Miniprotein binders against ABC transporter G family member 3 (ABCG3). Designs and how they scored, part 14

Target 1, 243 residues: ABC transporter G family member 3 (ABCG3), of Arabidopsis thaliana (Mouse-ear cress) (q9zuu9r114to356)
Amino acid sequence: IAWKDLTVTMKGKRKYSDKVVKSSNGYAFPGTMTVIMGPAKSGKSTLLRALAGRLPPSAKMYGEVFVNGSKSHMPYGSYGFVERETQLIGSLTVREFLYYSALLQLPGFLFQKRSVVEDAIQAMSLSDYANKLIGGHCYMKGLRSGERRRVSIARELVMRPHILFIDEPLYHLDSVSALLMMVTLKKLASMGCTLVFTIYQSSTEVFGLFDRICLLSNGNTLFFGETLACLQHFSNAGFPCPI
Below, E stands for the ipSAE of ESMFold2; O stands for the ipSAE of OpenDDE; V2 stands for 0.75 times the mean of E and O plus 0.25 times the DockQ between their complexes.

## First folded at step 6 (miniprotein)

Design d8d (from d7 with R72E M73W; at its last look DockQ between E and O 0.68; V2 from the best seeds 0.00; counts 0 for: pae E 2.2 > 1.5)
Fold by ESMFold2, look of step 6:
Structure d8d (fold): chain B 243 residues (1-243), chain A 87 residues (1-87)
Amino acid sequence: as target 1 above (243 residues)
Amino acid sequence: SPEDLQRLAEKIIELTREVFRALLLAKQGDPETALRKIEDLERKLQELEDEIGKYSPEEAKRLQDEVEKLREWLEYIRKLIEFLLRE
């Protein structure tokens, strides 16, 4: 996937709008992790949604998005999009939730849905939790936040997407859970899934796992390239890297 | 008591499983039977909601939230089954 001169504006009550994403350029190679990083209101989520074709009606997009070298909307079932907050069903086990999600979303006959569910469980390292309640409160004890976040991603893997867009995969995770999530996502990418996700901030250890970074501030792309080059770029300019 | 509220939570879990089993039954080609099961489950959910309502809102808030979520799923799945019956 690639984007060129991508600008997004949002309709406001007082003015038509300011540009939320300003002439951004970038790309994501197949089977890699490409990260859109920046502070709150930098345009991260807007850029992610623009690439996925999921902008709200109040937004206008200018510029071009290319998929496999051509301008195209993603075919149904070829991509996944994981929202920052995902609706889970605490009264189901992990396996049950993924199975019934597949039942609602996938075309075709029912027996095939069990295979995609088991693949998603394995891909997100959920095998030890597969028969455990998702839970979420004192009367339905279940998974911790890191495991619940992996379930939310596994739900989208049931569609067997080639490209997976994730809004803040580390949202509300402690440092250990965040590292485990990134290791899991890197393994997922190595198996052929192209990952594009947003992140507010990362530790140095997590930063080292990214393949490419798109650094945003106030809608501007400050840097795009390999993560090692990001450190060198800001070090050469005499400014601390905005990690 | 906490044990009574825990038992009510277990009933919510079982009802949730039955609702999704009805969805599976409809997808397996028997939406008529699935709809009858949904109608029975709606009655059981109302009875459970009434039982939870005997507790104070502070004691039962999380269970009341779960019942509301399950009611939304029941309504969604009923509509899906009714669509399958028209096919």
Scores: ipSAE 0.429, ipTM 0.790, lowest interface PAE 2.2, mean pLDDT 78
Fold by OpenDDE base, look of step 6:
Structure d8d (fold): chain B 243 residues (1-243), chain A 87 residues (1-87)
Amino acid sequence: as target 1 above (243 residues)
Amino acid sequence: SPEDLQRLAEKIIELTREVFRALLLAKQGDPETALRKIEDLERKLQELEDEIGKYSPEEAKRLQDEVEKLREWLEYIRKLIEFLLRE
């Protein structure tokens, strides 16, 4: 995936359109992890949505998005998109939830739904949780935030997307759960899935797992490039890396 | 009693499974039987809501939230089954 001069405007409360993303350029190679990093209101989630074709009706996009060198017309199922906040069904087990989610998303005749569910469980390190109720019950604690987030990602993996967009995979995760998530996603990328996701901030350990970084501030791209080049850029400028 | 609340929670879990099993049945090529099952499940859900309604909102808040979500899923799945019946 690549994008050129990507600008996103949103209708504010006023009659004028505010630029939320300003002439962003970048690319993600197949089987790599590209992170869009920035503070609150930096435009990171808007950029992610623009790349995924998931902008709200109030938004307008300018510029170009390319997938495999052609203008992006990503067919349904070729990409996944994981929202920051996802609704899970607490009264189902992880396996049941993924199975019925696949049933809702896939035509009934095309898929041995069991195989893709088990693959998604394994890919997201959910094997030990496959038979656990997502919400638990009055006497049993439900899944933690980290496990719930991995279930949300697994739900998109049942479609076997080539590109997976994830809005804030580390949202409400502790340091241990965050590291586990990134290791899990790095493994998924190594299997050929292109990952593009947003992050507010990362630890040094997590940062080292990214292949490329897009740093956003107030809709402007401060940096785009390889993770090592980012560290060198800020080191040479005498500034701490804004991680 | 806590035991009664647990029984109600288990009933919600079972009804949830049955609702999605009805969807599976419809997608397997029997949407007519699936729709009849959904209609029976709507009755059972109403009976469950009435039973939960005997408790205070504070005691049954979690159950009320869960049963409301179940109703939303049941209605959505009903519409999907009805769509499959027209194909």
Scores: ipSAE 0.678, ipTM 0.897, lowest interface PAE 0.6, mean pLDDT 88
ESMFold2 (binder alone), look of step 6: mean pLDDT 84; pTM 0.803

Design d8e (from d7 with R21E L24E; at its last look DockQ between E and O 0.68; V2 from the best seeds 0.00; counts 0 for: pae E 3.4 > 1.5, pTM E .797 < .8)
Fold by ESMFold2, look of step 6:
Structure d8e (fold): chain B 243 residues (1-243), chain A 87 residues (1-87)
Amino acid sequence: as target 1 above (243 residues)
Amino acid sequence: SPEDLQRLAEKIIELTREVFEALELAKQGDPETALRKIEDLERKLQELEDEIGKYSPEEAKRLQDEVEKLRRMLEYIRKLIEFLLRE
């Protein structure tokens, strides 16, 4: 996936200072992890949604998004999108939720075999939790936030997406859980899934797992490139890289 | 009491499984029977929601949230089954 001169505004807003994403350029290679990093209101979630074709009706996009060298066209079921906060069904086990979530897509999808659900469980390191209730409160005790986040991602894996977009996979996770999540996602990428996700900030260990970084501030792309090049770029400018 | 609310939570869990069992039945080629099961489950959900409503919102908020999720899911699944019946 690549993007060129990508600008996003609210409908009716035409001033440069009002643009949420301002002339962004970048790309994500197949089977790699590309992170969009920046503080709140930097435009990172908007950029992610623009790349995925998930912008709300209140937003307008300019510029181009390319998939495999062509203008963007992703058949339904060929990509996954994981929201920052995902509605889980606490009254189901992990296995049940993944199976029945896949079945809810019947009008447009081929039948999903149970083996795909088991593959998703294994890919997200959920085997020990597969028969546990998802829960989420005192009357339905269940998973902690780290496991719940992995379930959210596993749900999208059932469709075997080529590209997976994740909005803040580390949201509400402590540093140990965040490292486990990123190691798991790195392994997933190495198996051929292209990952593009947003992050507010990262630890040194997590930072080292990224293949490419798109650094945003106030809608502007301050840097795009490989992780090593990011460190060199900000060292030369006298700004330490966030690590 | 906490014991009463725990029993209601267990009813929500069972009802949720029945809803998805109806969806599986429709997928296996019997959407007419599945729709009738969904209609019965809609009645059971309303009874459960009414019973939870006897508690204060502070006592039962989490269960009310679960019931609302289940109601939305049930509405969506009914539409899917009705679509299957027209093919």
Scores: ipSAE 0.290, ipTM 0.693, lowest interface PAE 3.4, mean pLDDT 76
Fold by OpenDDE base, look of step 6:
Structure d8e (fold): chain B 243 residues (1-243), chain A 87 residues (1-87)
Amino acid sequence: as target 1 above (243 residues)
Amino acid sequence: SPEDLQRLAEKIIELTREVFEALELAKQGDPETALRKIEDLERKLQELEDEIGKYSPEEAKRLQDEVEKLRRMLEYIRKLIEFLLRE
């Protein structure tokens, strides 16, 4: 996926449309992890949504997005998108939730979806949780935040997307759960899935797992490039890495 | 009692499973039986809502939220089954 001169405007409560993303350029190679980093209100989630074709109706996008070198509207099923806050069905087990999600998402007759569900469970390191209730009910012990987030990602993997967009995969995760998430996603990328996700802040350990970084501040791209080049850029400039 | 609330939670789990079993039936090519099952589940869900309604709002809030999610899901699946019957 590549994007050129990508600008997003949103009608806020103000009379004038504010540019939330300003002439962003970048690319993500197949089987790699590209992270969009930035503080709150930097435009990172808006950029992610723009790339995924998931902008709200109140937003306008300018510029170009390319998939495999072509101007493409990504067809349904070719990409996955994981929201920051996902609605899980607490009354189902992880396996049941993924299976029934597959039944809802796929048109047509019963495809034996057991294999794709088990693959998704394995990919997201959910094997030990497959038969556990997701939870959320009063008096029922549910999954932890990290496990719930992995379930949300596994749901999108049932469709076997080539590109997976994830809004804030580390949101509300502790350091251990965050590292586990990133290792899991790195493995997923190594299997050929292109990952593009947003992060507010990362540890140094997590940072080293990214292949490319897009740094945003107030809608501007401060840096785009390889992780190593990012570290070099800020070290040479005498600025603390804004990470 | 906490035990009663647990019983209600278990009923929600059971109903949720049955709702998705109805979806599976529809996807297997028996949308008519699936629709009848959904209608029965709508009744059971209403009975469950009425039972939850006997508790305080503070105690019932989370159960009510889950029941509401289940209702929306059931309505969606119902519409899907009805759509499949028209094709």
Scores: ipSAE 0.347, ipTM 0.744, lowest interface PAE 1.6, mean pLDDT 86
ESMFold2 (binder alone), look of step 6: mean pLDDT 84; pTM 0.793

Design d8f (from d7 with R72E Y76W; at its last look DockQ between E and O 0.60; V2 from the best seeds 0.00; counts 0 for: pae E 6.6 > 1.5, pTM E .759 < .8)
Fold by OpenDDE base, look of step 6:
Structure d8f (fold): chain B 243 residues (1-243), chain A 87 residues (1-87)
Amino acid sequence: as target 1 above (243 residues)
Amino acid sequence: SPEDLQRLAEKIIELTREVFRALLLAKQGDPETALRKIEDLERKLQELEDEIGKYSPEEAKRLQDEVEKLREMLEWIRKLIEFLLRE
C-alpha cells in the first residue's frame, strides 16, 4: 500500500473544515509492520481510516492511495480493519465468537468451518482461551484487555486479509500484554500479512519490532521511514525521539 | 439473591448460543426452521426480561444491558433470516 499527498479534512463544529491530515506520504510493503505514531489529535487514526477507506461521511480525502500499484479499490475481504473499541459478545467463548463471526462474514460456500477459525485462534495466541467465555457481564469473569484485543484481531483474520489495519492495538494494555501483542503481530506480518496500525506511545522494546514509522504531529508528518533511520534521525538532530 | 442473578446470567448465555445456532441453521439452508426457532427465542427472551424486571434496577442493570444487547442481536439475525427466505 502507498499513499501520496494524502490530505483529510473534517467538518468540525466550526464553520471551517479543519485539515486533520496534511499532505501525508508513505508506503507499507507486504508482510511488514508500518506504524503511525503520534500524540492525541495528531491525525493518526484519521490517516489510518483514510488508508483503509473507513473515513466518516463528514470527512473529505484528497490525494491518492495505491494498493499493489493500482488506485485503491480494496474489495471486501481483501483487508481487515480493527476498531479501537470493538464489540465482543461476552456470552460466547472465543471459539464460538470467531466461528459465528466467520459465518456472518464469509459466504456459505467459502465457510470451511473449522480451519479458518482455528488458524485465527493460533495466529493470535488464543489457544488457551479458545473455550473461555469472552465475558463482560457482571457475573462472569471475562478475558483481560489484551486477550479481548487479540480476539478482536482474530475476528478480522478469519477472512484472511492481505492488509490488516488496526486502530490502537496497545490501547489500555500493560507493558507485558503490549509486548505480547507486538510479537504476535510481527509473527503475523512474517506470514505475509501487511500490518498498518496506530500507536500513541511505544516502549523501546516494542519500537524495535516496527519496520516503518510514520510520525504525525498536528496532522503533519514529522518523519516517514525505516525504524533504524528514525532512531538515527532523532539522535543526530539532538531531539529526544518523540516516541 | 446472587444465585438468582447468576442463574439469569446463565440463561442469557444459553439464549445467545441458541440464537447463533438458529443463524447457523439458516446459513445451512433451512431458514424456515431457523425463523421458527427465532420466534421461540423471542418468547423466551421476553420471559427472561420479565423475570429480570422483578429485580431492582440497581441489582439488575447489568443483566438488563445484556438482555438489551441480545434483543438487538436477535432482531438483526431475524432480519437476516428473513432476507435469506426471500432469496
Scores: ipSAE 0.364, ipTM 0.760, lowest interface PAE 1.5, mean pLDDT 86
Fold by ESMFold2, look of step 6:
Parts: C-alpha cells; structure tokens; sequence
Structure d8f (fold): chain B 243 residues (1-243), chain A 87 residues (1-87)
C-alpha cells in the first residue's frame, strides 16, 4: 500500500472544513510493520482510517491510495481493522470467543474452518490462555490487559486478512506487555501479514522494533522512513527526537 | 443484595455459554433445533431482565448493560440460523 498527497478534511464548526491530514506521503511494503506515530490530535487515527477506507461520512479524502502498485481500493473482507477498544465476551473462553466471532462474521463459509481459530491463537501467543475465561464480567476476574488486547487482534486474524490496520495496539499496556505485543506483531508481519498501526508514544525498547515510521504532528508528516533514519534525521538537525 | 446480584450475573454467564452451544448445534447441521434453543434463550433472557429490573438502576446498571449485549448477540445469531435454514 502507498499514499500520495493524501489530504483529509473534516466538517468544521463553521461552514468550512478543517484539514486533519495535510498532504501525507508514505508506503508500507508487504509483510512489514509500518507505524503512524504522534501525539493527540496529530491525525494518526484519521490517516489510518483513510488508508483502510474507513473514514466517517463527515470526512472527505483527497489524494491517491495505491494497493500493490495499482490505483485500486481494497475489496471488503481483504483487510482487518482493529478498533482501539473492542468489546469482549467475558463469559467465554478465548477459544470460544474466537470461534464464535468467526462463525458470526461469515458463517456459511467458516463452519468447517476451526483451524483459523487455532492459527490466530498461535499467532498472538495465546496458547496458554485458550481455555481460560476472558473475564471482565461484574464479579469475574479475567485476562490481563495485554492478553485481552491480543485477543482483540486475534479476532480479526480469523478472517485471514492480507493487511491489518490496528488503532493503538499498545493503549493502556504496561511496558512489558507492550514489548510482548510488538514482538508478537513483528513475528506476525514476518509471516506475511502487512501491518499498519498507530502509536501515541513508545518506550525505547518498543521504538527499536519498528521497521518504518510515519511521524505526524498537527496533520503534518514530520518524518517518514526507517527507524534508524528517524534517529539520524533529528540528531543531524541538532534537535532531540520528539518521540 | 450483593448475593442476589451475583446470582443474576452467574445466570447471564450461563445464558451466554448456552448461546454459544446453540450456535455450535447449528454448525453441526441441526439449525432447526438451534433456532428452538435460541427462542428459549430469548425467553429466559427476558425473564432475567425482568428480575434485574426489580433493583435500582445504580445497583443493576452493569447487569443491564450485559443483558443488552446478550440480546444484540441473540438477534444476530437468529438471523444467522435463518440464513442457514435457507441453504
């Protein structure tokens, strides 16, 4: 996937539009992990949604999005999108929830595909938790936040998407859980899934795992490139990296 | 009482697992029986919601939220089973 001169406007409180993403350019190679990073109101979630074709009706997109070198749009069902917050069913085990989700989404085509659930469990390192209750019901203890976040991603993996868009995979995770998530995502990308996700902030250890970074501020792309090039870019300019 | 609210929460958990079992039954090629189980579960959920309604909204808010989530799930699964019956 690549984007060129991508601009997204949102309906303002007056009669004119506010630019949320301003002439962004970038790309994500197949099987790689590309991160959109920036503070609140930087436009990172809007850019993510624009790339996925998931902009709300109040938004208008300009510019071009290329998939596999062509000016085509992603067909419905060829990609996954993981929202920042996903409702889980605490009364089910992890395996039950994933199987249930798979059967609900395309049941006529997925009834005989129990293997996609097991693949998702393995991909997200959930094997030790597969038969445990998710929890989070009123009086029921459950999975920790890192495990819950991995379940939310595994839910989308049962569709076997080629491209996976994730809004804030590290949200509310402690540093150890965040590192495990990123190692897991990097392994997932190496298995052939193209990952594009947003991050508000990162630790030094997590930062070192990124393949490519799109750094945003106020809708402007401050940097796009590989992780080491990002550090060199700000060091050569005499300013500390803002991350 | 807290004891009564815990019993209601346990009923919600069991209903949720029964919904999953009904979905599996439809997968096993018996969507007619699965639909009857869903209809029974819809009735049980309504009875449970009525029982929860005897408590103040602040005491029962979380249970009411869980019941609504389960009701939405039952509606979606009914449509799925009806789709399977047309094959």
Amino acid sequence: as target 1 above (243 residues)
Amino acid sequence: SPEDLQRLAEKIIELTREVFRALLLAKQGDPETALRKIEDLERKLQELEDEIGKYSPEEAKRLQDEVEKLREMLEWIRKLIEFLLRE
Scores: ipSAE 0.052, ipTM 0.490, lowest interface PAE 6.6, mean pLDDT 73
ESMFold2 (binder alone), look of step 6: mean pLDDT 85; pTM 0.808

Design d8g (from d7 with V19I R72Q M73L; at its last look DockQ between E and O 0.60; V2 from the best seeds 0.00; counts 0 for: pae E 2.6 > 1.5)
Fold by OpenDDE base, look of step 6:
Structure d8g (fold): chain B 243 residues (1-243), chain A 87 residues (1-87)
Amino acid sequence: as target 1 above (243 residues)
Amino acid sequence: SPEDLQRLAEKIIELTREIFRALLLAKQGDPETALRKIEDLERKLQELEDEIGKYSPEEAKRLQDEVEKLRQLLEYIRKLIEFLLRE
């Protein structure tokens, strides 16, 4: 996926359309992890949505998005998108939830392939949780935040997307759960899935797992490039890495 | 009682499974029977909501949240089945 001169405007409560993303350029190679980083209101989630074709109707996009060198109207099913906040059904097991979610999305009998659900469970390290109720029992704690987030990602993997967009996969995760998530996603990328996701802040350990970084501030791209080049850029400039 | 809340939770679990069984039936080529099942499940869900509604929001918040999700799911599945009936 590549994007050129991508500008997004949203009609806020203000009289004037604010540019939320300003002439962003970048690319993500197949089987890699590209991260859009930035503080709150930097435009990171808006850029992610623009790339995924998931902008709200109130937004206008300018510029170009290319998939495999062609101007893409992202066809349904080729791309996954995981929202920051996902509604899980607590009354289902992880396996049941993935199975029935696939049943909702997949046309026809193609869903009889139980294999896609099991593959998604394995890919997201959910095997030990496959038969657990998502919400738990009335007085039992359901799945933890990290586990719930992995279930949300697994749901999109049932469709076997070539590109997976994830809005803030580390949101409300502790350091251990965050690292586990990133290792899981790195493995997924190594299997050929292109990952593009947003992060507010990352640890140094998590940062090292990214292949490319897009740094946003107030809709402007401060940096785009390889992770190592990012570290070098800020070190040479005498600025602390804004990570 | 805690036991009553557990019973209600179990009813939610069973109802959820029945909803998706109806969807499966529709996708297997019997949307008419599936629609009738959904209508019955809507009634059962309403009865369950009424029963949960007797409890305080503090005691039954989780059950209320799950039932609300099931209502939205049923509405979506109903529309999907109705769409399949028009094709």
Scores: ipSAE 0.594, ipTM 0.864, lowest interface PAE 0.8, mean pLDDT 88
Fold by ESMFold2, look of step 6:
Structure d8g (fold): chain B 243 residues (1-243), chain A 87 residues (1-87)
Amino acid sequence: as target 1 above (243 residues)
Amino acid sequence: SPEDLQRLAEKIIELTREIFRALLLAKQGDPETALRKIEDLERKLQELEDEIGKYSPEEAKRLQDEVEKLRQLLEYIRKLIEFLLRE
């Protein structure tokens, strides 16, 4: 996937259009992990949604998005999108939730082996939790936030997407859970899934796992390139990396 | 009171599984029986919501939220079963 001169405006409360993303350029290679990084209100989520074709009606996109060299919208079923906060059904076990999600989303699922669900469980390191209740509150005790986040991603994996967009996969995770999530996502990418996701801030250990970085600030792309090139770019300019 | 709210949570879990069993029954070729089960489950869901409503909103808010999510799921599944009946 690639984007060129991508600009997104939003309808303002005074009918004044606000540019949220300003002439962004970038790309994500198949089977790699590309991160959109920046502080709050930098345009991260808006850029992610623009790439996925999921902008709200109040937004207008200018510029071009290419998928495999073609100017086309993402076909239904070819991509997954994981919202920052995803609705889970706390009254189901992990396996039940994934199975029923697949049953609702996939035509002919009953003739397909249940291997898709088991593959998603394995891919997100959920094997020890597969028969546990998802829960989410004191009357339905269940998974912790890290496991719940992995379930939300696993749900999208049952569609076997070529490209997976994730809004803040590390949101509200402690440092150990965040590192484990990133290791899991890196492994997922190496198995052929193209990952594009947003991150507010990363530790040094997490930062080292990214293949490619798009740094945003106030809608502007400050840097796009490989992780090592990002460090060298700011070091050569005499500034510390802004992240 | 806490024990009663916990019992209601267990009923929500049971109801959720019954809804998905009805969906499975419809996809296995018996959508007429599945629709009748869904209609019974809609009544059970309303009765459960009414029972939860006997508690103060502060006590029962989390269960009310779960019931609302379940109602939306049930409505969606009902439409799917009705579509299967017309095929």
Scores: ipSAE 0.351, ipTM 0.744, lowest interface PAE 2.6, mean pLDDT 77
ESMFold2 (binder alone), look of step 6: mean pLDDT 85; pTM 0.818

Design d8h (from d7 with A9L L24F M73F; at its last look DockQ between E and O 0.06; V2 from the best seeds 0.00; counts 0 for: pae E 8.6 > 1.5, pTM E .758 < .8, placed apart)
Fold by ESMFold2, look of step 6:
Structure d8h (fold): chain B 243 residues (1-243), chain A 87 residues (1-87)
Amino acid sequence: as target 1 above (243 residues)
Amino acid sequence: SPEDLQRLLEKIIELTREVFRALFLAKQGDPETALRKIEDLERKLQELEDEIGKYSPEEAKRLQDEVEKLRRFLEYIRKLIEFLLRE
């Protein structure tokens, strides 16, 4: 996927709105992890949604999005999108929740849907949790935040997407859980899934796992390129990388 | 009592699974049976919500959030089944 001169405006009160993403350019190669970094309200979630074709009706996109070298403003159906906060059904086990998702979204035999569910469980390292209730009820132990986040991603994996967009996979995770999440996502990418996701900040260890970085501030792309080039770019200018 | 709240939670879990079974019936080509199950599940869900309302507001709100999520899903499944019946 690539984007060129991508600008997104959002409708405000009285039909007045500011540009949220301003002339952004970038690309993500198959089987790699491309990260959109920036502080709150930098436009990173809006850029992610624009690339996925998931902008709200109040938003207008300008510029071009290319998929597999073809001009396209919207990917046409082999992608997944994981929201920042997803609604899980705490009264189901992990396996049941993923099977329900597959049943709603996939035609086919039940054994095919079970294979997809087991693959998603394995990919997100959920095997030890598969028969546990997702939880969140006052009177039962539920999954911890890291496992819950992995379930939300696994839900999208039942569609077997080629490209997976994730809004803040590290949201509300402690540093140990965040590192484990990124290791899991890197493994997923190495198996052929193209990942594009947003993050607020990263540690040095997590930063090293990214293949490409799109650095945003107030809708402006401050840098786009490979991880090593990011460090060299700011070092050559006399400033540390803002990560 | 804590035992009563655990019983109500187990009812929510079983009701959720029954909605899942009804969806399976509709997808395999028996939407008439699926619709009858959905109608019974809607009644059971309302009774469960009324029973939960007898507890403290804080406890009832948390359980009612789960019931409301299930109610929205149940309504979607009913609409899908009704569409399949018109074919």
Scores: ipSAE 0.012, ipTM 0.469, lowest interface PAE 8.6, mean pLDDT 72
Fold by OpenDDE base, look of step 6:
Structure d8h (fold): chain B 243 residues (1-243), chain A 87 residues (1-87)
Amino acid sequence: as target 1 above (243 residues)
Amino acid sequence: SPEDLQRLLEKIIELTREVFRALFLAKQGDPETALRKIEDLERKLQELEDEIGKYSPEEAKRLQDEVEKLRRFLEYIRKLIEFLLRE
């Protein structure tokens, strides 16, 4: 995936359209992890949505997005998108939820989908949780935040997307759960899935797992490039790495 | 009889198919009609559970497990359709 001069405007509460993303340029190679990093209101989630074709109707996009060298019409099923907040069904086990999700997303008979569900469970390190209730509603003891987030990602993996967009995979995760998430995603990328996701803040250990970084501030791209080049750029400029 | 159990299993399969059809209808932009179909399916599922309940727990164990799965699935699809109605 590549994007050129990508600008996103949203109708704010005021009469004037605010530029939320300002002439962003970048690319993500197949089987790599590209991170869109930035503080709150930097435009990171808007950029992610723009790349995924998931902008709200109130938003306007300018510029160009390319997938595999062609102007992006990502066909249905070719990409996945994981929202920051996902609705999970607490009354189902992880396996049941993924199975039913597969039934809803994939054509064909139920029995044929068992393999893709088990693959998704394994890919997201959910094997020990496969038979546990998701929970999280009322009085039901449920999965922890990190486990729930991995279930949300596993749901998209059932379709075997070539590109997976994830809005804030580390949101509300502790350091251990965050590291586990990133290791899990790095493994997924190594299997050929292109990952593009947003992060507010990362540890140095997590940062080292990224192949590329797009650093945003107030809709401006401060840096785009390889992770090592990012560290060098900020070190040479005398700025602390805004990690 | 084994034939009766098979017939009941076929009913479970059919109801499952109908649940998917309802969901498909909801996704195609008619969530209201889909919800009405789900309500009808909930009734049919209850009738099926009552019929299965006439058998011994040992004989009907597999059917009971499948009906329970279908019930959970139906509840899920209902919630999904209700969500689509709010959008």
Scores: ipSAE 0.022, ipTM 0.501, lowest interface PAE 3.9, mean pLDDT 85
ESMFold2 (binder alone), look of step 6: mean pLDDT 86; pTM 0.834

## First folded at step 8 (miniprotein)

Design A9V (from d8d with A9V)
Fold by ESMFold2-Fast, scan of step 8:
Structure A9V (fold): chain B 243 residues (1-243), chain A 87 residues (1-87)
Amino acid sequence: as target 1 above (243 residues)
Amino acid sequence: SPEDLQRLVEKIIELTREVFRALLLAKQGDPETALRKIEDLERKLQELEDEIGKYSPEEAKRLQDEVEKLREWLEYIRKLIEFLLRE
């Protein structure tokens, strides 16, 4: 996936006067993790949604998105998108939730749905939790935030997307859970998935796992390129990398 | 009481699982039996809601939120089963 001169405007105090993303250029490749990083209101979630074709009706997008060297068209079924806030069904086990999600979303026969569910459980390192209630509602303890986040991603994996967009996979995770999540996503990418996700900020350990970074501030791209090149760029300029 | 609250939570869990099992039954080729199960589950959900309604609004809030979500799933799945019956 690549994008060129991508600008997104939102209705603000004036109609379409607020540029949330300003002339963004970038790309992501199969087998890699490309991260859009920046503080709150930097435009990272808006850029992610623009790439995934999930902008609200109040938004306008300019520029181009290309998939497989062609201008993007018919992205339905080839992309998955994971929201920052997850709606899980706490009364179901992980396996049940993924199976019923597959029943509701996928055509075809029941035996195929069982297979994709088991693959998703394995891909997201959920095997030890597969028969546990998701919980986290009413008066029940359930899965912890890191496990719930992996279940949310696994739900999209049952549709076998080639490109997976994730809005803040580390949202509300402690440092240990965040590292496990990133290791899991890196393994998922290595299986051929193109991962594009947003992150507010990261530890040095987590930052080192990224293949590419798009660093945003107030809608502007401060850097786009390989993670190691980002570190070298700021080192050569005499400034520390923003992390 | 804590025991009563736990029992109500367990009932919500079981009703939710039964609703999705009815969807599976319908998709396996028995939407008529699935619809009858949904009708029975609608009755049980109504009984559960009546019981929860005997608690104060403060005590019942979390349970009422979960029962409303279950009602939404039940209505959605009922419509899917009815659609399968029309095919």
Scores: ipSAE 0.477, ipTM 0.829, lowest interface PAE 2.2, mean pLDDT 80

